# VHH binders against Formin-H (forH): the designs that were tried, part 35

Target 1, 361 residues: Formin-H (forH), of Dictyostelium discoideum (Social amoeba) (q54n00r34to394)
Amino acid sequence: VSLNEIIDLDREFELLLDKLAIEDPIKRKQMQSLPDISKRTLLEQNKADIYRTVKHKGPIESFADVKSVISSINTKHVPIDIIKTLRIHLNTADRDWIQSFLDNDGVQPILNILKRLERNKNRKRKEHSILQWECTRCIAALMKIKIGMEYIASFPQTTNLMVLCLDTPLIKAKTLVLELLAAIAVTDRGHGAVLTSMIYHKEVKKEITRYFNLVQSLKIEKNAEYLTTCMSFINCIISSPSDLPSRIEIRKAFLNLKILKYIENLRADYNEDKNLLTQLDVFEEELSTDEQLNSQQGTQIGIEDLFSQISSRVTGTPSQQELITLMTHFQRMSSSNLGLGVWTLYNALANQLEDELKIHP
Below, E stands for the ipSAE of ESMFold2; O stands for the ipSAE of OpenDDE; V2 stands for 0.75 times the mean of E and O plus 0.25 times the DockQ between their complexes.

## First folded at step 11 (VHH; framework vhh_sonelokimab_d1)

Design w04 (from v03 with S31Y S54W V62D; at its last look DockQ between E and O 0.01; V2 from the best seeds 0.00; counts 0 for: pae O 11.4 > 2, off the site)
Fold by OpenDDE, look of step 11:
Structure w04 (fold): chain B 361 residues (1-361), chain A 124 residues (1-124)
Amino acid sequence: as target 1 above (361 residues)
Amino acid sequence: DVQLVESGGGLVQPGGSLRLSCAASGFTFSYYAVGWFRQAPGKEREFIGAISGWGGRTYYADSEKGRFTISRDNSKNTLYLQMNSLRPEDTAVYYCATDRLWGYSHLTDEYDYWGQGTLVTVSS
């Protein structure tokens, strides 16, 4: 993708945000942090709404009959070519055709294919991955239109099956799924759906904790686009809630998985990738902002949470040993004869350090 | 372990009504679609209908539309089948089913977990 294309996309997207009367700066920033494909999807959705009157036929005349199409894919064995053809048609079909497709439960056969593939994963064939990808692309095509997006976002089965596709070996497919989920998550109804689906993912895939595989992918995967998309998705789901407590809770799950350590490593390994670095910056900045807000609101942060945050920040850094030393000292002094006096002294020192930091920011 | 236990079956007169229940345990009930099937003597098991995990959508076999209603109470982990205008041909063992992949299917082979069934007999 040429730099010019990216610039054009960003400009168009800004205009869209204006058109949508999104005036909240925080929300605008969140929307701007979306993956490009999500931005494009939103742009296309809005375009389609404007051009309701333009009837265009898909490239394949044989797909004119919605019922026939649905019947052709509502079988136990669906050739990949049929799904590919469906994808192509879905990308070009007019609103009325898509509406009819949705009304006749055309999405369900696609989901059934995904279900069958998931059940047969023990026999991972390259062909299955491709079929799964094509099904995902069909869903993507539907999401380009507002009615399709609304349908997908309101149908929990779709997002549940989508998240299960995250374990595909096809990096393009994983990336696409994350992009689509991010697009859904920024919708009012879709955020909850995506979070629920991630819980579902944990259950089905027997993850130790929610988001575990996703966060581990930041460690294991080397594809910069995928990594960027992962971070974008994470940023999207954390930042979507308007209330601070909700953001803190969602973020906490990631922090507990030591995401900050992986972020640090990614900064080191991908120091020239502007897109990835942008997403990393967003994560850290939002974390900092919310921490500041939380401190101002006097919300009693639990000692364990504070420790977890500090630990996550220093783990894997030269400061880790210093923290250990300090904590060991705290352990010893906490049982000392100084009692509360020791903490008073510590706080006095801390205040002195804060004063120094003000002088030397 | 996933468990499904059907209840409410019995003898009913033609034209009568019956409500079946399926109690679910061993899994997060609200995360899964659940469905009703029936099997008459000497016949294959057939799909009646299903309901999505959060109850947002219901699906019915064409043959049963209008007479049967499926609902669920996630707070009680219970699936229901309201049957009205019962006919002798509705005589069957009725099964509730779910799968590990949240979704609806009319195919029996796509469901991983089944109850033991409850017998419904429609006879004068």
Scores: ipSAE 0.005, ipTM 0.261, lowest interface PAE 11.4, mean pLDDT 83
Fold by ESMFold2, look of step 11:
Parts: C-alpha cells; structure tokens; sequence
Structure w04 (fold): chain B 361 residues (1-361), chain A 124 residues (1-124)
C-alpha cells in the first residue's frame, strides 16, 4: 500500500464525515481512529446507498420525488441538514431531475432562505453563515449544468441576494460567491446584472462607493485562495466587455480606490503564490494594453497595419500599379542624402494635394 | 475555433504514475471550467474531475479522489491531470472537455468541445 493510497482514503473519509454532518469533535476523532478496512467499508456503503445514511433525518424521505423535496424546503424554518442533503443530491442528480426541480420553482425557496437571513440584520451567528454557505453551494450545483446556469442567470434577484452574502465572515463562502458571480459575469445576460448588483450592494450595505468593501478585502483577508478569486473576479468584470470605453470606465472605479497600491502589497506578501501573482499580472497587463490602445485609437496606426489596409483596398483595382510605382519611388529614396527632408517633402506635397481635392472634388 | 489537445498517455505498469496535459486554444482559458473524462473499452465515458474557471477550484469524482490531481498553468494555456497509483482498471482513453462555462458538469452531453483523447494503458 502506497502513501498516496493512505492519504486518499483519509481525504475521502473526511469528506464522508462532512456529508453525514458528523461535527462533534469527539465523534470525529473516534471515527478517524477506525481501521482502514472499516473506513473503506463505510465509504462503499455510503456510495451505494448514500441517502439512507441519514435515516433519522426530518421530512425528506426520498429525493426521487421532486415535489416532496420542494415542499420540505418551502417552509419558514428549514433545518440545515435538509439543505446539506439537498446540496449533495443536486450535485449528483441527473439532468431530468434538475429540469423538474427548476420547472417546479425549486430555486425560489433557496433564495427565500437567503432573504430571511439578510432580514435578520446585525446578527452574525456562525449558524447563519453556514446556512448561507450551504444555500450558495446549492446554487453552485445548479450552475454546473447548462440548464441550471441559464435559469440562475435569468432569475431577477439571484445576483442581488448573492452579493449580500459577501458580508459573511466565512471566507470559503465569500470565495464561492465571487466564483459564481464571475461565472455569471462572463455571460451576455449576466455581466450587466453583476455590475447592477454591486450597486445594490453599495446601497444596502451603505458603502462609500461601489466596490469599496471588495477592494478593502484585499488588505483585510489573508487567505490566498480568496485573494486569487477576488482579483480574478475583478479582472473578469473589467475584461468581459469587448469595447474599450466600457473597460476603461469599469477599471477607473478600481483605480480611484487605489487598487494598484493593494496589488503592490499583495506582490510583496504573496511573492511565491503563482496563481495570485498571475491575476495581479493580468490586471496590470490589461491596464497597460488598454492605455496603449486608447492612445492609438484615432491617433496612430502601426506602419504594418496601415500598409495592409491600403494594400487590401487597392489590390485588384487599376490603382494597384500606381501604388506600386509610388512605393518604388519611396524605396529608392529610403537612403537618400536628404534623409528626413525627403519624407517631410512628400508629406507636404500630400497635404497640398488633399487640400486641392477637397476644393475641386 | 475552440481546440483541446491531450498528450502524455502511454503504457505504464500498475502502481505507476503519469501526467497528462491538455493544451487549450480559441477561448479565454482562465475564465472557464475544463474537465477530464475517460472511456474504458466497452464502457461509456465517465467524469474524472474538473477545474473551475477563475484560478481553480478542483472537483473530483468520488472514485478518483486522492489519486488524481488536476491543475492549470494559464501562462501555457494547459490543463494537467496527475495520476498516481495507477491500476489496470484505469486503462482508458482520457479526454479533456469544456462547455465554456465557469462550472463543470459530470454529464458528458453538457460539453460542446472535446479533445481527441490520449490512450493510457496500465498493464503488467
């Protein structure tokens, strides 16, 4: 038996304990002390009959019946164990089950839980954060399938309720929410919705400006996975628009929040984290590229690009031979004793000709 | 013009290791999930695991947890699958796939773009 096989078993067993909601530290330690044979037996039993391992749990007796599942979560008080079980099922259900869940409005009860947690203003109990996280994981499970992603992206309040979860102290929940928001933001339907939801976040949480808390989190949080995800989200919302003015406008909000100073500090503090450094590089490279494009647009075209455009226009027309003749004159004068003076003279003559053509078209 | 190209397959003895690569082009690699699948002779294509967009949560099929590691190098537009402790039942053609979404799906018919596959044979 290799060391990798032993490590694999322990990792799988930890995940099983999470699935079974065994959270008592004493019971967890006891279960971790089981012989490997016993651990493998429990894993295989759970794999073959996963939903029967929670036989003493509440109102859901079978996950095959979509309407029963939705009824159990469409109540004022939903036990967290039911949401955890739903999360597991959503990650393993076939497409037809997911479609039926969506068709019967199964997403709305999940969103209602998030709404009630937000209405419980000024209470930051760990239980509320864990419930937010489990609801967010249910949304993530739906988003992994195309029909679920399309449904979630088209649902009016989804991004609004998700951005409010960024206020949680649970770092893994913050990280997941940013991942999901980025996924929505790359869609045609979702980019504007995410931007609008960040305005909603500002208004509800009374931020000084849009993105203020997000940028501040780059200093406050010390988790490298979160920091990488946060920078990736920022890069995503800036880079998704195809037009330069939109990218400049979005980026300006972050520049006004002094994000470049935060990036400098992150490079120093996380100099060995290649994933984070890559995202920091993307921000600065995209900034530099767009600044160059902004200076060039309507100002100057590269010599090679300009020639290609002219050549494409005249190729196959009577003007092609005249252009060749003119270029031949330029070629002969390229090392003339007059140097820059030759090019200055050509430009002066061209300007004069263009003025004459405007007068006498 | 999305293209995925797998490489690194071959013959290996039981207990051995291989690292597979998936070179990606024609989409913004870092924004989207890319998954690994395999197809053994006479069986349907199975999900192995995936890495999400945005720098990469990894997800693994239950049967593959701990033996396989998925990673990504955005500077090379390349996804990797490190396979350890290989067994004869791991013999299959291995594919990478994407549907150009952040999230992965374990369902093969949700993926629009597939590589051509690389054969891994685990045999004494």
Amino acid sequence: as target 1 above (361 residues)
Amino acid sequence: DVQLVESGGGLVQPGGSLRLSCAASGFTFSYYAVGWFRQAPGKEREFIGAISGWGGRTYYADSEKGRFTISRDNSKNTLYLQMNSLRPEDTAVYYCATDRLWGYSHLTDEYDYWGQGTLVTVSS
Scores: ipSAE 0.000, ipTM 0.300, lowest interface PAE 11.2, mean pLDDT 78
ESMFold2 (binder alone), look of step 11: mean pLDDT 80; pTM 0.815

Design w05 (from v03 with A33T S52T V62D; at its last look DockQ between E and O 0.76; V2 from the best seeds 0.00; counts 0 for: pae E 14.3 > 2)
Fold by OpenDDE, look of step 11:
Structure w05 (fold): chain B 361 residues (1-361), chain A 124 residues (1-124)
Amino acid sequence: as target 1 above (361 residues)
Amino acid sequence: DVQLVESGGGLVQPGGSLRLSCAASGFTFSSYTVGWFRQAPGKEREFIGAITGSGGRTYYADSEKGRFTISRDNSKNTLYLQMNSLRPEDTAVYYCATDRLWGYSHLTDEYDYWGQGTLVTVSS
């Protein structure tokens, strides 16, 4: 994708935000942080031309009949070429055709293909990955239209199967899936669906914790685009809720997985990648903002949560040993004869340090 | 462990009605599509219909549309099959099934868990 194309996309997207009368700066920023594919999807959904009777430029006249198409893919063995053709057609089909496709449950056969592939994963064939990729692209094509997006977002089975595709060896496919999930997550009903699907992913893939594989990918994967997309997705699902407690809760899961450490490493390793750095900044800024809000609202953060946050921040840094030393000291003094007095002294010292920081910001 | 237990089968006269139940356990019932199948003697198992986890969508075989109704009560972890206007050709063992992957299928091999079945006999 040429730099010019990116610039054009951003500009067009800004115009879209204006058109949509999204005036809230926070919301605008969130929307601007969406993956490119999500932006494009939104742009396409809002293009008047999408509703225009686009003459079926589909390569195969045989795809004119929706029922026939659905029948052709609603089989146990579907050639990859048929799915490819479907993808192409879905990208060019008019609204009425897509609506008919959806009304006739055309998405289900695609999902069934994905299901079968998932069940047969022990047979790692390159061909299977490609077929999975093409199915995902069909879903992507459907999501380019508002009715398709709404359908997909309201169909939990789709997102469930999509998340299972995250273990594909094809980096492009993983990236696409994340982009699509991010796009869904920003819809009114889609956020819950995506979260639920991530739970499903945990169960099916036997993850230790929710989001584990995703966060580990930040450590293991080296593809900058994928990493950026991962972070974008994470930022999207964290920032989507309007209520602070929900954001804190979602973020906590990632913090518990030591995402801050990985962010630190990524910042060091990809210091020239502007897109990735932007997503990293978004994560850190949103974290900081919510922490400040939380402190102002007097919301009693649990001791364990506070510790987790602090631990996550210092782990892998020179401050880690200092924290350990301090905590060890707390442990010893907490059982001392000073009782409550020890904490009073600690707080006095802390206040003194705060005063010093005010003088020397 | 996933368990599905069908009940409600029995002898019924032609033109009669019967309601089958499938009690589910060992999994989050509301999260999964569940379906009904039947197998007549000497015939292959055939798809009757399915219902999505939330109950928002139902699917039926073309041959059974209008006579059979599938519903579910997620609070009771129970799947139902209401059969009306029964015919001798409806005589079969009826099975409920679920899939580990979310979604519906008309293919028997795409369902991972099956009940033991309940016999329905339609005879004068």
Scores: ipSAE 0.021, ipTM 0.487, lowest interface PAE 4.0, mean pLDDT 84
Fold by ESMFold2, look of step 11:
Structure w05 (fold): chain B 361 residues (1-361), chain A 124 residues (1-124)
Amino acid sequence: as target 1 above (361 residues)
Amino acid sequence: DVQLVESGGGLVQPGGSLRLSCAASGFTFSSYTVGWFRQAPGKEREFIGAITGSGGRTYYADSEKGRFTISRDNSKNTLYLQMNSLRPEDTAVYYCATDRLWGYSHLTDEYDYWGQGTLVTVSS
């Protein structure tokens, strides 16, 4: 995946509405209901403006002073309006301002707000979720610039605090967090940090196993954009390593959580959602490709490991009974006086079938 | 149970040096940011410095930079504070602290676990 895949029409349009200071919920809803072509047209007309310095009577001049901005957010209580203004400025500031912000550890106060919100007993209140979301949007703004992306990906505390935000009830914040984590996971330095942060999430949130809440969200959440982004994130962390053993090991955690059953249910429930179906296809195609590569490397696979892999794909589907019937044939023929000949014949038939299906699907 | 135990405090002359230790137990020490604070009589608890779990990043209060050095030995589960050029104004109870969230902060409220403190007295 790439930073362009993370860019989302609705998210970019939210950024535009924020830049234009359209805060009225009714007006925002009206503009969010525009056809996608209208949204894209408005974004193109204003793309250059989102990255230009804007002169404004009032606090804009105080936001031009990097150290003053960092001091104003490095306090015990930060008004949300300051964070909203920072977010807008991060989206419009030039590279030199951003570099100075990073050099002066400006990210740390943003992370400290997230840390403080996580400790709050009422952290799931709407006001706290919105502040969480605004802080995440500040991080997103930094990640749209190369120097910001490199800084964030190399700063492990960021991924730790971001994964803890996944328990927010605000679905657009959950979705944004997963988009950002996917972008970090693609980088050499960020992939390991994201994986380690999911272990941290398990420990802090007391999950029974790593990724449990993430996979359960595929059943619990009904928002198609979230489901698509969640699957995209899962695909991203699995596929980012260039080495086959790493991809197999990461994928095994999701297979053990029965993700293939969730995928089957999502296909049934969202059978006309092209974006979600594409991500589901990617998961299964990458699985199939890596299984083929693994067999070509001659990696020894134990019979019980192989059965577990097959069972996780088939259990709970219509194919389950057919597999049971096939296994019953294997059981009956296992005592045949032909010995190895039985298995050689079954393998020959299977190979012939697979070759025919690849040529004439 | 999480425990932090400071040691190494005592009486020292102005201009002297002192090394404080903080022994940690009951948690994965290498995963947590740990820090030093102090509290002089009648004053609020004051941040001195902190060091990340890996030891890769160290933070100091602006007023303490150059005189105090914070370090950690993850193999011994121990945090250290080396204090040089001590002044009577450094007289305080010194605390080590850690928090359950992996990260840095200078704010007292963001640390979940505290030691009992060790008294440092700098006689004038």
Scores: ipSAE 0.000, ipTM 0.320, lowest interface PAE 14.3, mean pLDDT 79
ESMFold2 (binder alone), look of step 11: mean pLDDT 80; pTM 0.816

Design w06 (from v03 with S31R S54Y V62D R100K; at its last look DockQ between E and O 0.01; V2 from the best seeds 0.00; counts 0 for: pae E 14.6 > 2, off the site)
Fold by ESMFold2, look of step 11:
Structure w06 (fold): chain B 361 residues (1-361), chain A 124 residues (1-124)
Amino acid sequence: as target 1 above (361 residues)
Amino acid sequence: DVQLVESGGGLVQPGGSLRLSCAASGFTFSRYAVGWFRQAPGKEREFIGAISGYGGRTYYADSEKGRFTISRDNSKNTLYLQMNSLRPEDTAVYYCATDKLWGYSHLTDEYDYWGQGTLVTVSS
């Protein structure tokens, strides 16, 4: 839980030069040219002071000068306490301050911290997760207002850096990242960027297929707020396109991952959680609505696609065995010498059943 | 025709508690953030706190943390402000507001829709 775990010799020595107030460029170059042994010796003499200075570095003393604040975070080694102080201020600052922060490129240093954490060989430690979370909270604070949301959406790398944070063990950070991605996904510019970032996540993290880790998390994670947020994100990326083919295509990826089985398990395990149940209802209601629209528009579904959709809904539910039994009847009767007559009879019986259910629901 | 109507204001003793309600109509209440503000005579409106849509996360001004609680009941389209440990300086007209976008803000100019306000007076 120390920034020294992510700092190499050269970076720790740069911190020492800052502490010693060696600002002359020529003198700094001379000091950085010292042999590594000499650098280590100087660091050992001052090691406690380096960590004490970082550890005791208080809040940013003035927020009136936006450029000074940005300078304090636009360094190679940013203490967690400075990011926490910035996060608190971003949540309470007035619009003019935030506009000035955006105009002076204040977002980029925050993204640079996330980039450095991803490149570091120690990036999966708990200490990295806390810094990732605080940086994400700074982004969240900016996204709370329209000018910040518009500005964040204009940075194409933001979604890529945020999705890579989904690997964190810190559940509150995972939850926040998904909420922010959903907010970006509802914008005209952001929906495609979020979908593309999930492909990027698959490639960088070596997922079997897009969304695999996301759907698996519905089984692994036990936190109700996370589960609700995860389902809300999934619903958001499916429902944002106005055209039916796009919604069907996006949803198909989740159906192929058997999300309906996860949904049924969540209903059973969280049967009194109104917020989660609402999101589960939204997924199934939107699926049903789009299936009705698809039928009305005359869109043809191949036999294999139709079976896959039905199987995805039924697998892992009590109805699975009944479907298997029905399909074995179809299999047995399909080799009957009755031919088309068999299928005509099955359709007639199905229509009669549907008529009966309409009268007596 | 977005409408917000505050209620529950009145006279309360110092140290007392009061719950304000904000009834919402004309928009999908559960989707959008709703905030509470107040305005004392001769002063500008100040942010108290907000609750987000989807997920229902709350955010508070630092000065109000610990005394005030914001909640929402989406089945009744109602936002609540529970105020405890009230002081005479809490005397103000209290407003709820929304902007119909995903987002919550401490800034008044980010909100397009406001209620009429309800008066809270804290006095012996």
Scores: ipSAE 0.000, ipTM 0.240, lowest interface PAE 14.6, mean pLDDT 78
Fold by OpenDDE, look of step 11:
Structure w06 (fold): chain B 361 residues (1-361), chain A 124 residues (1-124)
Amino acid sequence: as target 1 above (361 residues)
Amino acid sequence: DVQLVESGGGLVQPGGSLRLSCAASGFTFSRYAVGWFRQAPGKEREFIGAISGYGGRTYYADSEKGRFTISRDNSKNTLYLQMNSLRPEDTAVYYCATDKLWGYSHLTDEYDYWGQGTLVTVSS
């Protein structure tokens, strides 16, 4: 994708945000941080709603009858070529056709294919992955139109099956799934659906904790686009709630998975990738902002949470050993004869350090 | 363990009505789609309809649309099948089913868990 194309997309998207009268700066920033595919999807949705009058018949005349199409894919064995053709048609079909497709439960056969693939994962991996990808692309095509997006966002099974596709070996497919999930997550009803689906993912994939595989992918994967999309998705789901406590709770899950360590590594390894760095910056800035807000509101942060935050920031850095040394000191002194006096001394020292910081910012 | 237990079957006259229940346990009922099937003697098991999790969207086989109504009570972990205008050809063992992937299908092999079934006999 050429730099010019990216610039054009961003500009168009800004205009869309204006058109939609999204005035909340936080929301605008969140929307601006969406993956490109999500932005494009939203743009297309708004275009399609405006141009209801253009009856674009799909390129394949054989797909003119919605019921016939649904019947052709509503079988135990569906050739990949049929799904490919469906994808193509869905990308060009008019709103009425899509509505009819949805009304006749056309999405369910696609989901059934995904279900079958999930059940048979032990078989020939490459063909299955391609079919899974094509099904995902069909869903993507449906999401280009508002009615399709609304349908998908309101159908929990869709997001549940989508998240299961995250374990595909196809990097493009994983990236697409994350982009779609991010797009859904920023909708009014979609955020809850995506979070629920991530719980489902944990259950089905037997993850140690929610988001574990996702965060591990930041460590393991080397594809910059995928990594950027991962971070974008994470940023979207964290920043979507308007209330501070909800954001803190969601973020906490990622912090507990040591995401900051991986962010640090990514920053070092991909120091020339502007897109990835942008997402990393968003994560860190939002973290900082919410921490400040939380401090101002006098919300009693638990000791364990504070430690977790500090630990996550220091782990993997040269400061890790210093923290360990300091904590060891705390452990020893906490049981000393100084009692509460030791903490008073520590606080006095801390204040001195803060004064020093003011002099040397 | 996932358990599904059908009840409410029995003898009914043609034109009569019957309501079947399926009690579910061993899983978060509200999250999963659940469906009804039936199997007549000497015939294959056939799809009647299903209801999705959460939003409760209902799906019906074309042949049964209008006569049968599927509903659920998540607070009771119970699935219902209201059958009206019953016919002798509706005589069958009725099954409730669910799958671990939170979906519905008209295909029997798409469902992982089944009840033992309840017999409905429509006869004069």
Scores: ipSAE 0.012, ipTM 0.306, lowest interface PAE 8.5, mean pLDDT 84
ESMFold2 (binder alone), look of step 11: mean pLDDT 81; pTM 0.823

